# Designs tried in a protein design chat: VHH binders against BTB/POZ domain-containing protein 2 (btb2). Part 18

Target 1, 284 residues: BTB/POZ domain-containing protein 2 (btb2), of Schizosaccharomyces pombe (o74778)
Amino acid sequence: MSMNSSTEISQEPSIMKPVSSISSFVFNAGFLQGTFSDTTLIIKGETYHLHALFLGRSPVLLQKLIENNPKGDVHYTIEVETEDPYVTKESCLFVLSTLYCDSPRIPAEVNVCSVLAVSDLLGLDTLAFEASSLIEKSIRPETMESVIRFLDPNFEGLERLKMGMYPRFTSGLFNKAIQVMYNTLVSNWNTEYARLLCNLPFEVIKDLLESDKLTVGASSMARYKLANEIVKMRASFRKQNHIEGKGDESVVLAFDEGSRGIQLVHIAPGAESRRKIWKATSVR
Key: E = the ipSAE of ESMFold2; O = the ipSAE of ESMFold2 at other seeds; V2 = 0.75 times the mean of E and O plus 0.25 times the DockQ between their complexes.

## First folded at step 8 (VHH)

Design y01 (framework vhh_3k1k_2; at its last look DockQ between E and O 0.59; V2 from the best seeds 0.00; counts 0 for: pae O 10.3 > 2, unsure alone 64.8 < 65)
Fold by ESMFold2, look of step 8:
Structure y01 (fold): chain B 284 residues (1-284), chain A 121 residues (1-121)
Amino acid sequence: as target 1 above (284 residues)
Amino acid sequence: QVQLVESGGALVQPGGSLRLSCAASGFTFSSYAMYWYRQAPGKEREWVAGITYSGSNIAYEDSVKGRFTISRDDARNTVYLQMNSLKPEDTAVYYCARDQGDAYESYFDYWGQGTQVTVSS
């Protein structure tokens, strides 16, 4: 600090300070410092010392505050139970901080999937929808596996993939992911998509490879070869990981126009019900 | 200059239908999620519906789900709200909004002037 010695009056007392803006004070003194906190909030064993007035902007937390203090006690203790692995300490901190702001922005550094999960848990629909929009914009070959896993973390299958774990906000993401795959599969099937393709349900693989929206080379033989390579990769994955009881998959040539010259066939487990696979040469 | 202009608000009987439009200009419309909000007299503005930039994801506030439909037409830079089975509780000024621009303090600074919807006998 350089002092100006040109005049006697130029050295003013340092106690003349402006009052902080209300938004700056609320966020810094309130959220960051916990000044005047009246609420102990517990999420997945983590404790947050916060303010009922601001927490009440969450409809979920408001209901818990009302239920927990119908008689007007001076301190609240509320808990939100969840087993959701996407609900993390870092994402809870971010989402809770948005209750102390007028216009929060989701930073590029946060896990947007976790922000969606916490926002849904706390009934913050606009933030959850914004997170979903960011996930949709991020769908690329290098992010595809993580997006698909987010939609179906327990490998439940196609119906879960279509809805996701937060259907109000995620039910269109799978369709978008498939649209991106149509344009990126040929260049990425054995690299960025390798593990993803091994874990996708058969009916998804079948629809993807049979679709006329997927272009593979100049001939139906190129599509047949690609489909066989993917089916082989899936079979090797199941054997390598000791995944049994799922039956076999194969690719045959087909003559209908909707399959682009191939058909993927799933053979149910058990030899007693097996039938020989019909083979045909594609003309188109 | 970002501009959002709502239209289509009217007086409607209970059970009636109405279509709201929001014409957008001054930005790349196809790159942004769009929202509808409403504000009843004496109440805070509340979210009604949202649609992602691609239109693949759509979400609704619970009380309007199944009755309202949000859609977008990127060729016309327009977002719509089709409102069916209208109730007196739907009486409000309806606003469209775009997701946030560069200013940190203004998450939904880009709002229209609103259009009045009145549902009464």
Scores: ipSAE 0.005, ipTM 0.510, lowest interface PAE 10.1, mean pLDDT 82
Fold by ESMFold2 at other seeds, look of step 8:
Structure y01 (fold): chain B 284 residues (1-284), chain A 121 residues (1-121)
Amino acid sequence: as target 1 above (284 residues)
Amino acid sequence: QVQLVESGGALVQPGGSLRLSCAASGFTFSSYAMYWYRQAPGKEREWVAGITYSGSNIAYEDSVKGRFTISRDDARNTVYLQMNSLKPEDTAVYYCARDQGDAYESYFDYWGQGTQVTVSS
């Protein structure tokens, strides 16, 4: 029954009704204003004046608060060290603010990759997983390079790409990216994907171009032409950037029945390396 | 109206196995990440596992890794939690949840009513 009904059961002394204004007070007075802050948190040299009670919602920060509870000290000073370039001031501010909220959401203006990085750093698994879901949904030709760089920022290669830098949350993103590329490569190889294709490991390029999941035109010759254009683009990139010791790449026709008609080959560098020309390949 | 209905909770022996189901309706299930949470008596609700909309990315809370498996069946609009090697500390009400569909609203239709899992000797 409504409190405004014409019939009342009993009159009680007035007591404050619970409303969402407690949430607004916590966020505005606590996080934004720093009222009665009791903790100095340092992340990558940036200082944040916050509250141990709310920081304790992070398992990582809780552990540090427990470890830094010296007898007789009423103020905490804790530090989280990281070299991760995705941990930024903006992403730290956002992620720390979620500790002061019941139902945070990731706004469009923050870098979701950086949110994932900070969430992982602070042990906020739900937020990290939400960030990874948003990254996955955002995989398109125009975002593909940034997603691939996020997975492998140090150009370590295929095994890093498969896991990403935060394996608990990123281990499926590369496979999804490849699936998107199957449907978008032909229209984007020389535009949105140009730099990306030059920087991807040979093994990835080979698997992508040889796959029957990739449809290229009406004939095996269309696939051969595309693969040669991409191989030439990669070779030009290595020359322009003075990248040596990687050997050569080439495309050969595969003449066996039922194949997709091409094979990409890598010609090892040095005195023993030779480019193979017009090679028949039997694969089924 | 978003609806999430958990089922499969039961009393089970330590070391036993149990499979929870969450039937979803009222939204395009295949477009949303799905989660399992749990709440033990006197404790706050805690995240257990998540699965992205495509199923390509899956994550678990550390204490359940290797023992629990989350999965989804988009044809049946259902998310599952296979729980193996159950321990007494796994005793809780288990809830499924969808990622925030309308980020500014908070109703029980983002959460199921829960299913009780009890692990006792």
Scores: ipSAE 0.005, ipTM 0.482, lowest interface PAE 10.3, mean pLDDT 82
ESMFold2 (binder alone), look of step 8: mean pLDDT 80; pTM 0.805

Design y02 (from x05 with A103L Y111H; framework vhh_3k1k_2; at its last look DockQ between E and O 0.89; V2 from the best seeds 0.00; counts 0 for: pae O 2.7 > 2, unsure alone 62.2 < 65)
Fold by ESMFold2, look of step 8:
Structure y02 (fold): chain B 284 residues (1-284), chain A 122 residues (1-122)
Amino acid sequence: as target 1 above (284 residues)
Amino acid sequence: QVQLVESGGALVQPGGSLRLSCAASGFTFSSYGMYWYRQAPGKEREWVAGITYSGSNIAYEDSVKGRFTISRDDARNTVYLQMNSLKPEDTAVYYCARDQGDLYESDYFDHWGQGTQVTVSS
């Protein structure tokens, strides 16, 4: 087109410059109405009639479009399989709608944990990290149990809690949650945190209650009383829910040089284990 | 008003290193997560890295993992991007941005600075 020749003249077509005013048309005619949709997308058994041009903004969906249409058919049919309970129809609708927008914002009405799950599934890293940032900002006593459950929905334990189910985006959330608990445990242990504390791994409870970052009154005796109440609450929970064979937990006063600290002890099942633990604690 | 000023971009050879800085003002810096984006000529702006308001969580786009490090200094209201093992495909204008705030943030700001040019060329 840029050739300078007397026998041929370049022809530069005049075309309109893009304007942001078409964004309403794209969202309404495209996403909401599905006008001229060319793709059937199936996620977790739910069907969506959408457009390959916009779905291709997801790296995951783009790869699916390429792999599942080798003949170049006019209509695409692609599927994304998952058993993730956080992937819901509502969260899929929201996240898919962001593919039809320039600068999406996560509103207060959506389940942010589910947005993170779907965003991760679809390879939408910006949206997934925005969701994780919002979750971190929301960590407080009222939300703590739901955040911890999101990190470890299957009760796998401490290593899962540290990483979460989406490690690229959730690996720091547990440490932040523990930091918040140091400042809020004393006022919330019997209320907002009651069920959470019963379900946390022993190792987490031990580290939490033994930590210098936790302030409980002016002496080790206040901390000892609180720790005993929590241990007893956990034992009652296990009995009431028929969770057996995990051994016993106890709290002892720990005598270090000049210390009046506490130590939480897990006693393995069996009389022989109890005898050895008893003897060890009598030295301290 | 929210202001973000990027600096530190330069021409470097492949395998080289740079540190970008983003000076922030006009908002409570410690309350917001911060992002780095980049835009190559003729391409869309793309997300590179993010760090949450507390610094407790960090994420990277796949192509820069292990080479780039995002960090923040709340005392200086500054976010950084340390870029190592630079490649020609890292050539772009780099921009910083803040996150959307909390779920109940009433104001939305879509503010971009001038950016800082990074060119990786032999």
Scores: ipSAE 0.553, ipTM 0.843, lowest interface PAE 2.4, mean pLDDT 84
Fold by ESMFold2 at other seeds, look of step 8:
Structure y02 (fold): chain B 284 residues (1-284), chain A 122 residues (1-122)
Amino acid sequence: as target 1 above (284 residues)
Amino acid sequence: QVQLVESGGALVQPGGSLRLSCAASGFTFSSYGMYWYRQAPGKEREWVAGITYSGSNIAYEDSVKGRFTISRDDARNTVYLQMNSLKPEDTAVYYCARDQGDLYESDYFDHWGQGTQVTVSS
């Protein structure tokens, strides 16, 4: 009990400090078993029987709880709608479980990209940024394609790659991926990176192969040969997959360009060589 | 053995600026992302900003975006929070923290220093 200087009595209640062992009971009985649940939460057709007190730690879920029960009804029913393929049952279970914990850690068993997606959906900024930091640490040749697809799942191009689908937390990941590629491209271009290089926008391929940060052999001819092989691989990919309207790509030696010594050239759809520019008026 | 020591908190007028520092020791600073949190009286501790280990990604809580800037100096093992256009609602004790590190490391527990008091009034 504390006293004010005016002889008034103020009293702070005597409340037990939380005991770490009770947290195991709360997690098992509450989260896992749904004991005393007061909320039905629906995400992508999956139903979760949970507790408003803990769900309120998500600002998104808190707002839905307030809006869905303005009269103080006994039970809440709330829904979070999304078409995001990274929002899965497994990732929702993990992220929701963190609302019942005081110091969650993302384990190796979960898909960190999906954790980021669910964390962003539920407004859990700390967990979303933690997931992004882990993705950044995991960027390597074996994971590169999956990281790039996570940033741009619909193949929208460079602007989407730079931002990702969750730009508050992913806007730096593409630049980090490119830095990793500078050190790993030569050893992986025809193996781990083959499909990735076929799907990357031309402007990314051009910047990557022309960069002084990329070291290829002892001469500009080694870089020229590698760039040609990648351009040929991309052209074969477009042919095999009947992809039209992307124009042509080529590589030229660029004297006076210093150590990089090449230039990748893209001729947009509809641009033709001056050598054979002619069109028949009545031929269609 | 992780130690995080916050400093730079003060009493300032609305519209003023402060620069907070967090000196880190007991771990490889360049391998960890760093966060700033704050806790106002009667409220839960809230995340304010984060910067990844490489500095390639930075994020802010919406209410501070555009006013606060997180940065890191790996040579000094220090993370900073530059706070501009301060408002009374920024009044809080400010804490720094590190991220969880690698997925397979055992150093995943939270470390909190004493914090540094920022008061914006008058």
Scores: ipSAE 0.510, ipTM 0.826, lowest interface PAE 2.7, mean pLDDT 84
ESMFold2 (binder alone), look of step 8: mean pLDDT 78; pTM 0.797

Design y03 (from x05 with G33A I58T; framework vhh_3k1k_2; at its last look DockQ between E and O 0.52; V2 from the best seeds 0.00; counts 0 for: pae E 13.3 > 2)
Fold by ESMFold2 at other seeds, look of step 8:
Structure y03 (fold): chain B 284 residues (1-284), chain A 122 residues (1-122)
Amino acid sequence: as target 1 above (284 residues)
Amino acid sequence: QVQLVESGGALVQPGGSLRLSCAASGFTFSSYAMYWYRQAPGKEREWVAGITYSGSNTAYEDSVKGRFTISRDDARNTVYLQMNSLKPEDTAVYYCARDQGDAYESDYFDYWGQGTQVTVSS
């Protein structure tokens, strides 16, 4: 090959230029164009014309391919059924395309939550974990509601929030979200967090506002006022949305130095409160 | 300059245990997810385990689940892989890797260690 400091122009031999890398050819001719496709894949009513060899990199799709060729036919028809709203055509296309790549990256324009959902559906653990890492990094006031919605899209409550919809990859995201809220609640409670705080379970609101990890001004009256504003906001939300049967919430001043001076209480629907107000420091 | 240095690889009998370490420098360790990969002779490098930047979640390749444990110590900028009940099939060079960080990173992993050899043989 030519040296860097040569003053003589070397004539390179005329050779047949190779086709681009096998990876580029496979992706363009195979995935994008469907050349020589041997598989009809159906996900959530959408049809994809793809290749069993590459689909077999998904453990889920491999099992379906094996089960659907008992007679040695060379064309496959396989279906993956789901009602998951996070499984979208766009995210299916992206995730399926990664089966045709060596080291895919999750670009900013794709919905990372949907990538996680499709990756989990197809048993692509590395990609699902990468997606969960990106979600965790993205947790901030402006994204908090969408992350919490992703964890509990049907408003099932605290146990769903703790696990998320894909527990192998989403367990612990809620705890991280709560840690972020301790540092950002005071500045965002009536703006970025307003709707989120109205929809969170009472147990979460109680723990958040009573916690030693939350600092609100220099006095217990600042915390009491903030907690009352949030409880009032939640009550107005329930009234405006005709949500009944949830009982009432209130904030009381607590005369115990270790409790930051407040306690949130919930009165069950249709019954007088049976439990005395208690004083507790927040615990993890 | 990002640097990842694996250590702790050894020759071990089947059923034995090893603990791999990966010392990280040149970046804010606590801001990144960390991975372990392995490469057996003549095979492609394969994912083994991952841990999120906060440690809030871990994940494992199915053949090592229940035998291997990934952990991190942010005070020491170190990620670990505890490997128990080792089998001959676990023989490989083990690599520590950092996540790409930005979603716009290339298709290329620039943030690998040099690897540590684990050999499981009688």
Scores: ipSAE 0.000, ipTM 0.446, lowest interface PAE 11.2, mean pLDDT 81
Fold by ESMFold2, look of step 8:
Structure y03 (fold): chain B 284 residues (1-284), chain A 122 residues (1-122)
Amino acid sequence: as target 1 above (284 residues)
Amino acid sequence: QVQLVESGGALVQPGGSLRLSCAASGFTFSSYAMYWYRQAPGKEREWVAGITYSGSNTAYEDSVKGRFTISRDDARNTVYLQMNSLKPEDTAVYYCARDQGDAYESDYFDYWGQGTQVTVSS
């Protein structure tokens, strides 16, 4: 059926109507609707119908547009390949939309880690840094495990944790996470941090528990007891999950330069000589 | 009343060095990421460098990486940009800026200083 018209001719002297603003037209007709699109962009199999003029604000996409100069045809087809699981349809839509805006804000509904990933992929350094800043501000006990997983999603270890998956923007986030843990470990070690502490590299656990930046209770032995509980929890985790070949961990007292010092030691598989009691006198 | 005041811009020869300063007031400086931008005549303002509120993370535009260093001094409420190995292409007005704040709370818009001119010529 045909849509019923409701238009009526006005007898007023003027029927001049406002036109849409340039910014409103660009975003709504251009980005949202794809009106007059001249470019097909493909990211991880998802297709976006967009405009070369605005895509050129991305250095990465500009390079691809220049390289893909179609013969006799003004329509561009470009592809950005990635295996990054943080590059999602939702985050791509948001990040691409920022190319059509002057002052974009990262909305609370979008995964900020994914915004960082897409921004890095497209060479949008300011947006990537803004995303990194928001991730840093979000580091709390309830978000700690997800932030650590974002830095090292494949459990590669300490070197990956220090850099993250996007080193230009994620270097330093791990240090901030550790600083937050210094003030929150005692209250969260067996709850919010339980799985995290079981999966962190030994070197990280050692540095965390041996640091004088970590404050533990009023008891002279409180640090020793906490460290033993965490080592026990890690050992139980390995046993329950049938993880073998990781060697042993233990906690020893070390009273050389500190009145309340401890030392965590790791005995590599088959390394008998590493079961000796260690002092905390080695500093570098 | 957020205020950002840049200083340290000058005329220098190619290969020279400058240190820019940005004195901040009217907000809790240690709670905000800080940025440097630049604008050459007839060009859009472009991002140069950023530093997170804690100073633990920094980032740079590719053309300045390895030559420029951003830093902050929370005791003096000041952001610095150390600029080494300057090129004629670095000629611009340099602005410092503050981020928009927490995405989960309504906060103020990004704020800019007045800028300081850097000119690199022989």
Scores: ipSAE 0.000, ipTM 0.365, lowest interface PAE 13.3, mean pLDDT 81
ESMFold2 (binder alone), look of step 8: mean pLDDT 80; pTM 0.801

Design y04 (from x05 with Y104S; framework vhh_3k1k_2; at its last look DockQ between E and O 0.76; V2 from the best seeds 0.00; counts 0 for: pae E 3.3 > 2)
Fold by ESMFold2 at other seeds, look of step 9:
Structure y04 (fold): chain B 284 residues (1-284), chain A 122 residues (1-122)
Amino acid sequence: as target 1 above (284 residues)
Amino acid sequence: QVQLVESGGALVQPGGSLRLSCAASGFTFSSYGMYWYRQAPGKEREWVAGITYSGSNIAYEDSVKGRFTISRDDARNTVYLQMNSLKPEDTAVYYCARDQGDASESDYFDYWGQGTQVTVSS
């Protein structure tokens, strides 16, 4: 019995801890022990023995419970199908345990991205948004690659990055990540951000390095030097990993009214030699 | 002492608009996301909208999306709910709440004010 045994649950911090007499009975006798369970719930091949009364707090599970009484049985069997790799046994156990609590709290020990995925699957909007808020607060150089991968796990590109995989709750995370990068790029580009910068779409790299929100040194050439280092790093990454057909990237000096002073250009495969932009003007 | 004080509730006709305010004190407002909930007579409280601490991410319950707008003013320690195209089913007491904070924080708790009554009736 995976939910009702010590070997089938995660570490204690990932399960909600009740604090009242009624809450203590519900959590211990109900969730942990399975006393009077009336429902077999199947998620992604894993089985949970739970209680329809509490599962009904999920709109998704409630609908399935209502639909699955054709025989008049007192025992329900319901299934939620998904191939989402972020939906794991450990995170399902945690999220299901919150249905047995009044005020769920997401502790630091759980995989918050997986909590968001399961919460979205089960229609638990408050918990999903709480998870998204925690992800946003956690965005820093050390976590940036993990957050970006969560938003776009298949490297689909900018439009996926902007929305994430759960757009009701993840659509603002990319913008926040970019804001953090403006303040942390110079110190981290060749360390914490190295692999991330190699995998980001060119258009993201271009916007990031050309932005007047990014401050790079005191000299007019400091930004040019940094951008060339990043472009060179990306080219080396593509060569080392046999990534072909992407063309070349380069950096040219630009003299428009923006604070950037550079332009990143993409040279498509088979195109002519890159063109340099020595001066630019605004029609303002 | 965490305090959340909701205001702006009124009686309005269907199709009308209201703006709710929630004044926060007793904590560093800019470090927390803020939520709006509502509770209709005889029902449990339901989440309506949320805004993260930075304002970068906002979400709504499906039934209010496109009609309600959550916003925050960190200089005034206030979260707002602009409610347009009000319907009778929006009748409820509206409450604000804060999020749990950092996952490492040990002093998380739920706090609810008295709420503000919104009534949409002809």
Scores: ipSAE 0.575, ipTM 0.854, lowest interface PAE 2.4, mean pLDDT 85
Fold by ESMFold2, look of step 8:
Structure y04 (fold): chain B 284 residues (1-284), chain A 122 residues (1-122)
Amino acid sequence: as target 1 above (284 residues)
Amino acid sequence: QVQLVESGGALVQPGGSLRLSCAASGFTFSSYGMYWYRQAPGKEREWVAGITYSGSNIAYEDSVKGRFTISRDDARNTVYLQMNSLKPEDTAVYYCARDQGDASESDYFDYWGQGTQVTVSS
């Protein structure tokens, strides 16, 4: 196209002094109020009126928006199915709100485990890893049971504990939790850790109590007494909660290589009638 | 003042390897997780890898998993990114970053250096 220009004059355009930033308007009018929403998002039966432009920052939601590309229809309806109990309305609201922000920060008031669960669900890797980092840093006696339950909510056992329910982001948390327990078990076994120790798999209890990383005085008798108290507590827990068919646990004195003079022994249901329980026979 | 200085970027052939370094100062390095990000021309900055403060947990963006390795050396306040089997799509400016710290901190967590250029020839 050919344009005929008669005069070119430079002029400084006038601009308005903004009442609020564009980012603030987008968050308040867009996310909070739903102004001009074009998408109905359904997560776990809860409905959110949001914007495809911002939801597209989630790889999971972007894929669903692309699959739901109604020619001639300007409204999207997308659903994310989950039975995950950590996916809650509160955590969904927080995580979805981060799609409307430049540099989200996880505040102390939110449930970080639920933030991780929703972030993983929506493919928000940075936020999920931020959440896992916060969980790891917060591991202490008061939070230990909550962290372990988050890793293995259905008590599946050691293999689940090592990975967690979101293995891309949780697979290192159990090892960190065990490291903390080595330093805090003696002071907390009958208080903060009582219910946790009753629910942990036997192999975890055995490794914990037999480890030279755990210090219980300088005497094998102190360790033997502690181990017996914990085994007794676990047995009482099974009786009180009508947990049957798990066999028995006991503690024996042993002085094999690497042990602190004890060995925890588990007798599987019916195993005594079919095989002897193997114990350490090497003494130094 | 928090300071992060990336180095080690270079021009490499496809299939080649590089090791990036990030020297950190102005904070207690061992108390924070560390990340690598990258930004290709005309694209948003994207997360590549993370390592927690203790080093006990590590995660990667799917496209680099198995090829890149993040590590930390707390004695030297340094985070590394070993990049193997490099592809032209890995071409970007690479940045390291610190995590937000604990939830009680008021400091912002978007500290960036100048980055280091990685170019994988096409």
Scores: ipSAE 0.585, ipTM 0.855, lowest interface PAE 2.2, mean pLDDT 85
ESMFold2 (binder alone), look of step 8: mean pLDDT 79; pTM 0.786
ESMFold2 at other seeds, look of step 8: ipSAE 0.528; ipTM 0.833
ESMFold2, look of step 9: ipSAE 0.447; ipTM 0.798
ESMFold2 (binder alone), look of step 9: mean pLDDT 79; pTM 0.791

